# Ledger of designs, part 34: VH-VL binders against NAD kinase (nadK)

Target 1, 268 residues: NAD kinase (nadK), of Syntrophomonas wolfei subsp. wolfei (q0aze0)
Amino acid sequence: MKIILVNNRFKENTEKKAQEIAGQLSALNVEVIIDNGLDEPYAGTVDFIMVLGGDGTMLRAARRYGQRAIPVLGVNMGTVGFLSNIEINELAEYLPLILREEYSLEARMMLEVAVFQQQSLLTRVFCLNELLLRSNSPRMLSFALEISGQKLEPYRGDGLIVSTTTGSTAYSLSAGGPIADPQLDAFIVTPVASHIINKRPLVVSPEREISLHLLEEREAIIGIDGQIKMDFGAENRVLIKRAPHPLLMVNLKAKPFFTSIDRSLQRQ

## First folded at step 1 (VH-VL)

Design r40 (framework fv_ragifilimab)
Fold by ESMFold2-Fast, scan of step 1:
Structure r40 (fold): chain C 268 residues (1-268), chain A 126 residues (1-126), chain B 113 residues (1-113)
Amino acid sequence: as target 1 above (268 residues)
Amino acid sequence: QVQLVQSGAEVKKPGASVKVSCKGSGYTFTSYAMYWVRQAPGQGLEWIGVISAYSGDTTYNQKFKDRATMTVDKSISTAYMELSRLRSDDTAVYYCARGVSYDSSGYYHPDAFDIWGQGTLVTVSS
Amino acid sequence: DIVMTQSPDSLAVSLGERATINCKSSQSVLYSSNNKNYLTWYQQKPGQPPKLLIYWASTRESGVPDRFSGSGSGTDFTLTISSLQAEDVAVYHCQQYYSSPWTFGQGTKLEIK
């Protein structure tokens, strides 16, 4: 069995903990590849991916490996989040189940984001939570939104979020979007500080293609999962569609999504 | 312009808590992490921790982990650092600083502290 | 923890002359895979917060005058001011961001001779 251990060496004790876990796994005759984020993603075949860290580390792992249809387990290293399944101090208890493949998988949809400059593809990225289009200055954006070739009336405001259902509790929630069951596949399209009446969040089929471009020359950015940031100008267009493969998240123990989000929202 | 503006000076008794705020403006608040650093009189700079403005993920200096709490309020582009069970040797100027980003692969990667708040003097005396 | 040690503690240099400040780390801050040194330099004037001068050991921050330069690799680093100006009077701090906790040197006070 071959496992990738994903960690961020610049976060608290994660490199040291990754080495300890790699030692444990090697003693059980498991081949371990450590991905600390600085090297290219491991290109060979692997059986399992273990992510040590918080939600941010999981989002990075999803972009690097999510399209390979390999089981991915989030192991929390102190900061409570939505994408981890077990705590680091529980790993020893669950390790035999991992090695025997005694777990269930949740498929979480991902976005495929393609950015063009005048019909030339500049980049293609995948993400688990959302794409954010926003102004990078105090000035409001004017932009066009097309859904499967249907041209909506122009948007005016600070920006727009195109989110997965997993991302419904991330930036989309802060912008007034709905909380969605992550078991559902859908795009959630949430305006950011829109100045036009009746611009409501939209919940649309994951089979649709979403296209965005600026109607005025403005300083804007495209943000991916709050981690990748790209300049976006009037000569650019972005196309968003469902990624070919979902992220396969490992469930070793019940994690009650709705009670967890409800508890989070009911704090002062 | 990009700037960080901190709350005003505080005077506290030993055993109390202090909460310092740091408001960002002129940039996309959620695209950066906020670092907290202190400087005691006659001493060098000491790192307390870092918080992602996007996710709320925290990393603490082990020395402060049991007493420091970092939070963000994205709706007002403000980060907070609360230090509890104050001692006289916690007297220092506390700074917030902006300075971590993700690279194009999404790796969380420490960066230089490029923008600093003006500092908040916290005095702890009996 | 990585310990950062600066030398000298204080330095007096005449206007227009070269100032050299040293910084040593207790272990290497060079990551061999990307060949980058995780080392920064800051300038701190009295009553002000630190200001970034140099990152990745030798890359000048935008807006920093050409007279400032950083050099070194691994454990030994140097900040050089090629022609000292009056406004350069400050305490200079080195910092590593290779390993948590991030640590700073004790500072070097630069004065006009």
Scores: ipSAE 0.040, ipTM 0.630, lowest interface PAE 6.7, mean pLDDT 87
Fold by OpenDDE, second read of step 3:
Structure r40 (fold): chain C 268 residues (1-268), chain A 126 residues (1-126), chain B 113 residues (1-113)
Amino acid sequence: as target 1 above (268 residues)
Amino acid sequence: QVQLVQSGAEVKKPGASVKVSCKGSGYTFTSYAMYWVRQAPGQGLEWIGVISAYSGDTTYNQKFKDRATMTVDKSISTAYMELSRLRSDDTAVYYCARGVSYDSSGYYHPDAFDIWGQGTLVTVSS
Amino acid sequence: DIVMTQSPDSLAVSLGERATINCKSSQSVLYSSNNKNYLTWYQQKPGQPPKLLIYWASTRESGVPDRFSGSGSGTDFTLTISSLQAEDVAVYHCQQYYSSPWTFGQGTKLEIK
């Protein structure tokens, strides 16, 4: 068995723990690779991914490995979030199940985000939570939203979020988006401070495609999962699709989503 | 192993059409885009276009937009490039290529062609 | 369209010596948002398809010997072979994918002196 341990290089405690866990796994004849984000993603075949940290680390892991259809376990290390399944102090207890592959998987839809410039594909990224388009100035943006070839009325506002159902409890929620069942596949299109006060979020079929581009020559920002940022101008367009592969999240411990929402949201 | 296998050489008359196939194996076909490039004898490479094997979205070099048609059949992991109204200067080796690369942030750049077909010679002559 | 110009068109280098191929773009292929140069180098041997060597101007493809290196930024790029080997005889191509249409250099033929 080969396992990748994903941790946060900026959190020293996670690095230390990753080393400890790596030692334990090695003693059990498990090959371990530690990914703290400094190097390129491991390109070889692996059987399991263990994410040590919070939601942010999970999001990074999803972007790096989500397309490879590898089981991903979130192990919380004292943070509040929605994407961890067990606590670090529970890992020893569940380790035998992991090694025997006695767990269930929950498929979470990811976004495929493609950014274009003059019809050139600049980047493609898979992300678990959301794509954000926002103004790079105090001024509102004017941009075009197209869904499956249907052109909506020009949008005016600070920005727009296209989120997965997983991401519905992230920035989309703060912007007034609905909380979505993580077992549901859908896009959530949430306006950010729309010029139209009553502009409502859209729930869109994952079979559709979403396109955004600016209608004016102003600078904007594209954000991915709140971690990646890139400039976005009038010469650019972004296309959002359902990723061809979902993230396979490991479910070792049942966590009732709806009963925990109030508690989790109160902490944020 | 990951590979692209193209159809055999073609000989066509001016004004005819040619359809080249490219079958992918050893990887998830729909996870990538297929690029088409040609090379005239003794000349450099020329980009024709790209098609997403997932969505079927296409982007063409304007030079070929009116004559080239790219398609995919996901059920058999095969991409097709059809070029119509052939001329003598269309004589070339036509390549399909898969582009893939990524960085530490999880960004993928599909335009670095890591896997190439063996090429298909298309000869246009009277 | 972005025009890619390689220099020289051909060169002969002795075994074990350094080979240098230049590629110039008519406009910058540096994307400011990610600080990446959208420039690729390919190696093509007779009767074979091109082979990826370098992408994003300086990143070696897996399996490519470390004697191959790419450098440069903006509009001026260089492919360097630190110590030429017999198997390195080929035509080398640079390509930009910053702006559609993708364009290639005319190619550089590298031979052994």
Scores: ipSAE 0.020, ipTM 0.576, lowest interface PAE 5.9, mean pLDDT 90

Design r41 (from r4 with heavy chain L100K S102Y S103D G104S Y105S Y106G T107Y A108P F109L I111Y; framework fv_ragifilimab)
Fold by ESMFold2-Fast, scan of step 1:
Structure r41 (fold): chain C 268 residues (1-268), chain A 122 residues (1-122), chain B 113 residues (1-113)
Amino acid sequence: as target 1 above (268 residues)
Amino acid sequence: QVQLVQSGAEVKKPGASVKVSCKGSGYTFTSYYMYWVRQAPGQGLEWIGVINPRSGGTTYNQKFKDRATMTVDKSISTAYMELSRLRSDDTAVYYCARGKYYDSSGYPLDYWGQGTLVTVSS
Amino acid sequence: DIVMTQSPDSLAVSLGERATINCKSSQSVLHSSNNKNYLTWYQQKPGQPPKLLIYWASTRESGVPDRFSGSGSGTDFTLTISSLQAEDVAVYHCQQYYTTPLTFGQGTKLEIK
């Protein structure tokens, strides 16, 4: 069995914990690859991915490995997040179940994001939460949104979020988007500070293709899961569709989504 | 496009405190770790600490842990390093530097501020 | 703490000739799981901040001329400038990021002969 341990090396003892866990797994004849974010993703085949850290570390793991249809377990190291399933102090109790492959899987949709310059593909990335188009200056953007070839009236404002249902509790929520059951597959399209008062969030079939481009030359960026940033200008367009494979999240412990989000919102 | 701009030179008396600022622009400030490194005249580089601008979480070199305080103000994309109880051997150029890897504590340091000369003299 | 030691302290090389700078760590900076060396090289010109040249012991930073190369593994590392140019006059620093505290070598001053 081969396991990838994904961590963030300089966050509060995660590197030490990764080494300790790697030692424990090696003693059980498990091959361990450590991904602390500094190298390119491991190119070989693996049986399981264990993410040690918070939601940010899980988002990186999903971008790197989510399309490989490999089970991914989130192990929380500190502040409670939405993408972890167990706490680090619970790992020893659940490790035998992991090694025997005695767990259930939750499929979470991902976005496929393709960024073009004119007609040439610049990059293709996958993400778990969202794509954000935003102004990189105090000036509003003017931009076009097309959904499966249907051209909507122009948007004017600070930007737009195209989110998965998993991402509904992330940046989309802060921008006024709905909370969505992550078991539902859908795009959530949420305007950011729209100048047009009646621009509402849209919930769109995951079978549709969404495209964005600027109508005026402005300083703008595309953000992916709050982690990747790239410049976006009038010569660029982005195409968003459902990724070919969902992220397969390991469920070892019941984690009630609705009570968790309700508790989080009451503490704001 | 990425720029780190530091505050200007300071002259301090022994026992005083100094607070150096580092303003980031041209990137998502909260997505890259900020490191602080100093260099005494004619000497090598010495690491002071690192801060995660998103969480405010810090790791200090033990040599500086009781005197250095790193903070961030996310609203103005600015990191601060305050060094208290200054001694004459704290005279150095103080640098902020960005970790190369996005939302990762990875170190190489790819962009550096211009440096802030802090002179401690009686 | 990992102690980084550079040699020589200073070096004078003629234009167009090869310059070599060595860096030694007091313990291995090679990570056994990913087989990577956690070592960087920086160039620092007078009055300027350091500039990243090489990371992962041998990977050139974007925009760095191909005359710069890094080599070595474990505890012994070398920065090579294959054909020295006038603009290469600087102090060169190695640094490990295998463990905290992060540590630098004392620097090697490179001058034109």
Scores: ipSAE 0.000, ipTM 0.417, lowest interface PAE 14.5, mean pLDDT 86

Design r42 (framework fv_ragifilimab)
Fold by ESMFold2-Fast, scan of step 1:
Structure r42 (fold): chain C 268 residues (1-268), chain A 121 residues (1-121), chain B 113 residues (1-113)
Amino acid sequence: as target 1 above (268 residues)
Amino acid sequence: QVQLVQSGAEVKKPGASVKVSCKGSGYTFTSYYMYWVRQAPGQGLEWIGVINPRSGGTTYNQKFKDRATMTVDKSISTAYMELSRLRSDDTAVYYCARDRSYGYSYAFDIWGQGTLVTVSS
Amino acid sequence: DIVMTQSPDSLAVSLGERATINCKSSQSVLHSSNNKNYLTWYQQKPGQPPKLLIYWASTRESGVPDRFSGSGSGTDFTLTISSLQAEDVAVYHCQQYYTTPLTFGQGTKLEIK
């Protein structure tokens, strides 16, 4: 069995903990590859991905490996998150189940984001939470939104979020979007500080294609999962589709989404 | 007893390339990240990049990405940094340094003695 | 890029007196998840490589005398030598490791009066 351990190099003691766990797994005849973010994604075949850290580390793992249809387990390292399934102090008791492949999988949709300059593809990235289009200056954006070739009335405001249901509790929530059951597949399209008072969040089929471009030259950025930023100008167009493969998240113990989010929102 | 020993001083013409070596001893070479830093005469330190000796994976300072190449030879516990298309302002002492430990990102506890690279016509 | 600025560029301090060196980052180097400042201090003597003195803004490296201390948080940091000794004559460098590219201050030269 070959496992990738994903950790965040910038977080204190996570690399040391990753090395410790790698040693434990090697003693059980498991081959371990450590991905701390400095290297290109491991190109070989693997059987399992273990993410050591919070939701941010899981988002990075999903972008790097989510399209490979490999089971991914989130192991929390001290901060409660929505994308982890077990705590680090529980890992030893669940390792036999992992090694025997005695767990269930939950599929989470991902976005495929393609950025063009005219007809030329500049980049293609995948993400678990959302794409954010926003102004990078004090000026309001004017932009066009198309859903499966249907042109909506122009948007004016600070930006727009196109989110998965998993991302409904991230930036989309802060912008006034709905909380969605992560077991549903849907795009959530949430305006950011729209000048047009009746622009509402939209919930659309994941089979649709969403296209965005600027109607006026402005300084704007595209943000991916809050971690990647790209300049976006009037010469650019972005196309958003459902990614070919969902992220396969490992469930070793029941984690009730609705009670967890409810407690999180009430405790401030 | 942990040491990083670098290759000797080099004199190069503008447009040439230089390859500096850094040999680790007294520790498990693949267990610590290796960084490359330079210092021009009388100036501050400037980071070039980092290499994971286990995988060969690299992260470069964007300023050097087009000219610098970092590699490792695990069989002799040696890291290399090659800088191409040299200019007179590349004259500097080049250092290798290891990461303090897995868990404390980018604090450099062990440094090589430095390699003076002089670029002159 | 995070720009690191040290002050003063040079200072002269009498033996046994306190020396203070400042370092300012253009952006906060405090990480929200672990509440640690990603800042180090190095000592560099003529003809030698830098030596690690302090990491995490205030943690002394093993073997570093207790007269060396680091303080500060976010964007403003200070290295203090409580009672200067002759062997402390060196250039001192601060470095951030919060994000790439890793960046260093220009250095502060410390001399005996």
Scores: ipSAE 0.000, ipTM 0.394, lowest interface PAE 15.4, mean pLDDT 86

Design r43 (from r4 with heavy chain G99V L100P S102Y S103Y Y105S Y106G T107S A108H I111Y; framework fv_ragifilimab)
Fold by ESMFold2-Fast, scan of step 1:
Structure r43 (fold): chain C 268 residues (1-268), chain A 122 residues (1-122), chain B 113 residues (1-113)
Amino acid sequence: as target 1 above (268 residues)
Amino acid sequence: QVQLVQSGAEVKKPGASVKVSCKGSGYTFTSYYMYWVRQAPGQGLEWIGVINPRSGGTTYNQKFKDRATMTVDKSISTAYMELSRLRSDDTAVYYCARVPYYYGSGSHFDYWGQGTLVTVSS
Amino acid sequence: DIVMTQSPDSLAVSLGERATINCKSSQSVLHSSNNKNYLTWYQQKPGQPPKLLIYWASTRESGVPDRFSGSGSGTDFTLTISSLQAEDVAVYHCQQYYTTPLTFGQGTKLEIK
C-alpha cells in the first residue's frame, strides 16, 4: 500500500505530525510520500491520500490529485473546517479501517477551468470550491456570461462567482449565494455587488459549459479556490466545465453538515 | 496494459474525406484528453486538435478548424478524427495520443497510437 | 504561434560520449502562475510513434534512463544524454504546451559516429 500525506509547509505543527504519521505507517509496511507543496505532485500510483490540516490544505490536495480517482481523507489538525472527516486524535482508532479499505466514499464535483488569450490556451486548472472573477480597481466590470451557448444580458458589477455545491459555503455564501447540499451536483453562479438589481444567483446543471469575457477593458483578476490569482483582460476568455472526475472523499464517520452550518450561521 | 490502437492505412484522392479511429484500452477512457497529431514524410510533428472524451468538447488548431472533426464513442472507448477536402500535402502519418487531467499537467503525451498512414494522390 | 527551433538538425556522437541537443522558443514558455516551463522532449525511432522522455523541461518520465536530462528555462532548453548508447539512435523532438496551437521543433537526428 502507498499513501500520500499532504500537509501545509507554512504550518510547523502539520509538518511534525506528518513525519510522525509517516513513521507509524512505515512500521505497518505502508509506503509513504509526503507532499508539503514544494515539488510537483507525485506522479506514481498511490492507493490513498491523507490530508493533514484545514480546508485550505484540502483545496490544494484536490487541485493536485482530485482528478486521479484516489480516496482522499481530511484529518483535522485543530482548525475548524467543513472538509475534514476525523480529528487527528482519532486517527489511530480509524487506521485499521483505512488499511482494510473499510470506508465509504462521497463524490464531490470539481470545476475544470480553462483560461484563453484570444484562441490560445494559457492554463487549465481544476478546483473544488470556485472561480471568482473580480475587479482589481474601484471601477465596475462589464462582462458577458454564456451558459451552454446561451448569451445572457450583460453583467455590470464587481464580479461573478462560479461555484460547486461544495463551494456554496465559501465565497459564494459571502456574495449572497444559496447554501447547497454538497451531495448535489450543480454550478452556482453568484453575482458580486451587481449594479443591476435583477441579477440573481443561478443554479444550473453540471452538464452546462460556462463562458466569461470582459466587454470593455478593465483591470480584473481570476481567483481559484482563493489560492491562485491571474490577471484577466478583455483579450481573455474563461471556459468552465464540470471536471471529468469528482474528488472522492473518505467517510469514516457521519459528519452533520446541516447542523454544523446552522451553528456557524448563528455564531456571533 | 495501456494501449491506443488505430485503424489501418488509407489511400484517398484529392477532395475526399478520411476518418481515422483510435481505440483506448487498459485505462479509464474518460479520464484522459485525446490529442491528434500528424507527421508528413521526413517532417516534424503538427498538432491538429484535442477532444475531452468526457464532455465531447474540442479545441482545434486554426489551420485545421474548417476541415477537421473530432468525435468520441464512449461505449467502445474509441476516438475519431475526420479530415475533409483532402489535398496532396495532407499525406502523413496521423497519431492519437493521450494526456492526463492532473493539476499542472498539460499536453505532454504519455501514450501514443501506432499511427495511421494516409496517402493522398491522384 | 510559438516557433520551436532545434539545433543541430543532425548530430553524430561516439558511444559513451555526451550528446547535447538544443531547443529555442520564439517566446517564453515559463508561466507566471506556477513558475513552470511548458516544454517536453520526445524520442522517435524509425517506424515508431514518439515516446515521452521529459516534461516540465526537466522532469524525467517514469522508465526513462537517468542518462537523459533536461535543462533550461524561458526560451532556451537543452536535452543531454550523458553517455550515449546504441539504443539512443533516434530523432528527438521538443514541444511547447504553453499556448495553442501546440508546436514542435523540426527534430534532431542523433547517430553513432
Scores: ipSAE 0.000, ipTM 0.388, lowest interface PAE 18.4, mean pLDDT 85

Design r44 (from r4 with heavy chain L100S Y101I S102Y G104S Y105S Y106W T107P A108T I111Y; framework fv_ragifilimab)
Fold by ESMFold2-Fast, scan of step 1:
Structure r44 (fold): chain C 268 residues (1-268), chain A 122 residues (1-122), chain B 113 residues (1-113)
Amino acid sequence: as target 1 above (268 residues)
Amino acid sequence: QVQLVQSGAEVKKPGASVKVSCKGSGYTFTSYYMYWVRQAPGQGLEWIGVINPRSGGTTYNQKFKDRATMTVDKSISTAYMELSRLRSDDTAVYYCARGSIYSSSWPTFDYWGQGTLVTVSS
Amino acid sequence: DIVMTQSPDSLAVSLGERATINCKSSQSVLHSSNNKNYLTWYQQKPGQPPKLLIYWASTRESGVPDRFSGSGSGTDFTLTISSLQAEDVAVYHCQQYYTTPLTFGQGTKLEIK
């Protein structure tokens, strides 16, 4: 068995913990590859991915490996989040189940984001939470949204979020989007500080294609999962569709989504 | 046969920049890290940094981060280390060395280039 | 930074006799979870690059003669050459890879009496 350990080298001793876990796994005749975020994704075949950290580390793992249909387990290192399944102090208890492949998988949809300059593809990335289009200056954006060939009336405001259902509790929530069951497949399209009173969040079939472009030259950026930032100008176009494969998340322990989000919302 | 072949000796004046190359052959270039280490005459070894040839991702010794730049050209299996604002105490033999990308083997240096002597004199 | 200190700076040993080189780290390089010491030894002959001899403090690299052995744990390490041969004249360097920056000892010059 070959396992990738994904960690964040810039966060509190996670590199040392990854080395420790790698040693334990090697003693059990498991081949271990460590991905600390500096390198290209491991190109070879692997059987399992273990993510050591919080939601941010899981988002990176999803972008790098999510399209390979490999089980991904989130192991929490003390940061509260939605994407981990077990705590680090529980790993020894669950390790035999992992090695015997005695767990269930939960499929989470992902976005495929393609950014063009005129007719040329500049970049293609996958993400688990969302794409954010926002102004990079105090000036409002004017931009066009097209859903499966249907051209909506122009948007005017600070930006727009296109989110997965997993991302419904991330940036989309802060912008006024709905809470979505992560087991559902849908795009959530949420305006950011729209100056048009009747622009509401949309819940759209994941079979739809969404495109965005600026109607006026402005300084704007595209943000992906809050981790990748790209300049976006009037000569650019972005195309968003459902990624070919969902992220396969390992479920070893029941985690109650609805009661957790309900308490989080009422805490404020 | 694994081989790392470095560029030839350089003589530079203080304030100049030097760029040393290291060409890998006999292995998959992108499957191993490339490390840079220097050795002043009659002294010990000093680590400069490491680059992943696959991604271009780097980690520098903070002593060199303001002056050293590591890059790769995958099409010709060649890594580069450029050191700017040279001082007389930068006179050293500069080595490239290969290391495993697997954490359990990092950073043992299994193959080394022949070295490039950089002399900085006024 | 972990500081690596070797002793002696130089030593002379007769052919066939035992040579011993010491290396001390300012902090432990032993990882408690895997019980491995993140320490290597290199041999460097004049005009040549270093050559890997020993990794994990005591594991001999393939092709390295049996007369070379490494020992020690934590902060105190030893390289031993059980029966010195003429070809062993070199500078020997220890290195830690427990944490960045990667650091080396100052080197020990081994020569024949």
Scores: ipSAE 0.000, ipTM 0.378, lowest interface PAE 17.0, mean pLDDT 85

Design r45 (from r4 with heavy chain G99D Y101K S102Y S103F G104D Y105S Y106L T107S A108P I111Y; framework fv_ragifilimab)
Fold by ESMFold2-Fast, scan of step 1:
Structure r45 (fold): chain C 268 residues (1-268), chain A 122 residues (1-122), chain B 113 residues (1-113)
Amino acid sequence: as target 1 above (268 residues)
Amino acid sequence: QVQLVQSGAEVKKPGASVKVSCKGSGYTFTSYYMYWVRQAPGQGLEWIGVINPRSGGTTYNQKFKDRATMTVDKSISTAYMELSRLRSDDTAVYYCARDLKYFDSLSPFDYWGQGTLVTVSS
Amino acid sequence: DIVMTQSPDSLAVSLGERATINCKSSQSVLHSSNNKNYLTWYQQKPGQPPKLLIYWASTRESGVPDRFSGSGSGTDFTLTISSLQAEDVAVYHCQQYYTTPLTFGQGTKLEIK
């Protein structure tokens, strides 16, 4: 059995815990690869991915490994979040179930984001929460949105979010988007500070293709899961589709989504 | 528009420390990793380490781990690299460089500082 | 550590002629998941910092003339200048960004014959 431990390189407590867990797994004849988040993703075949940290670490793990159809377990290390299933102090209790592959899987859709410069593909990335197009200056953007070849009236404002249902509680929520059941597959398209009256969030089929481009030269950026930023200009176009594979999240214990989000919103 | 401006040349004696600064402008400083690279006269490039300006987290080349310290001051968009216990073979031009941020891991360097010559001699 | 070796250490090429610089990595820099080579080429003129020419082994940086091209995969890479111009006199460096520590070749000095 081969397991990847994903940890946050920049948090020393997480690094020490990853080393400790790697030693415990090695003693059980499990081969462990530690992914510190800075080096390139491990290229070999693995059986399981264990993510040590908060939601940010899980988002990075999903981008790196989410398309490989490998079970991914989020282990929380003291930060509040929605993407972990168990706490670090519960790991010893659940480890035998992990090693025997006695768990259920929840599929979470991902976005495939392709950024073009003129006709050339500049980059392709996958993400679990959202793509954000936003202005990088005080000036509002004017941009075109197409959904499955249907050209909408131009958008004017600070930007736009294209989110998964998992991402409905992240940036999309802050911009006025709906809270979506993560068991549903859908794109949520949420305007950011639209100047045009009555631009509403859209909930669209995950089979749709969404494209964005600027109608004027402006300073803008594309953000991925709040962690990757790319300059975006009038010569660029972005194409967003459902990723080929969902992230396979490990469920070792029930986690009540609706009561968790309700409590979070009440506490702010 | 994007610029990395480094501090001026330094002359140090063996055993001293040197601290080189690199000020970024024309971009969002905390969105790009900052790398440090050196080049001895007539030699190739040698990587020292990388710092995440948002968190202050660092990764060092093992060769420099015991002597190099990278830090940032976000309020003035400035990164620093301090090298201690200097030897004559530390004489080099030291560069800061920004990553090409189309990747979620390591990337090529798209913008470089002008370089800081550090001379270590007795 | 991945060791990068360039060849030749120096070469002289006549104006308008083809220049070829090779770079070999001690292990593959091809990522199995995205099928990309984590290799870049820099140009460095005397007294100046390096300038990015090519990344992903073959993708030319914006503003770089089309006479520059990169090729190769895995462990063997080539930088080609199809028709040498006077302004191309420089030291050329290859670099891998597949894993830490980031490593560079020793450099190839290109001169006019």
Scores: ipSAE 0.010, ipTM 0.498, lowest interface PAE 9.7, mean pLDDT 86

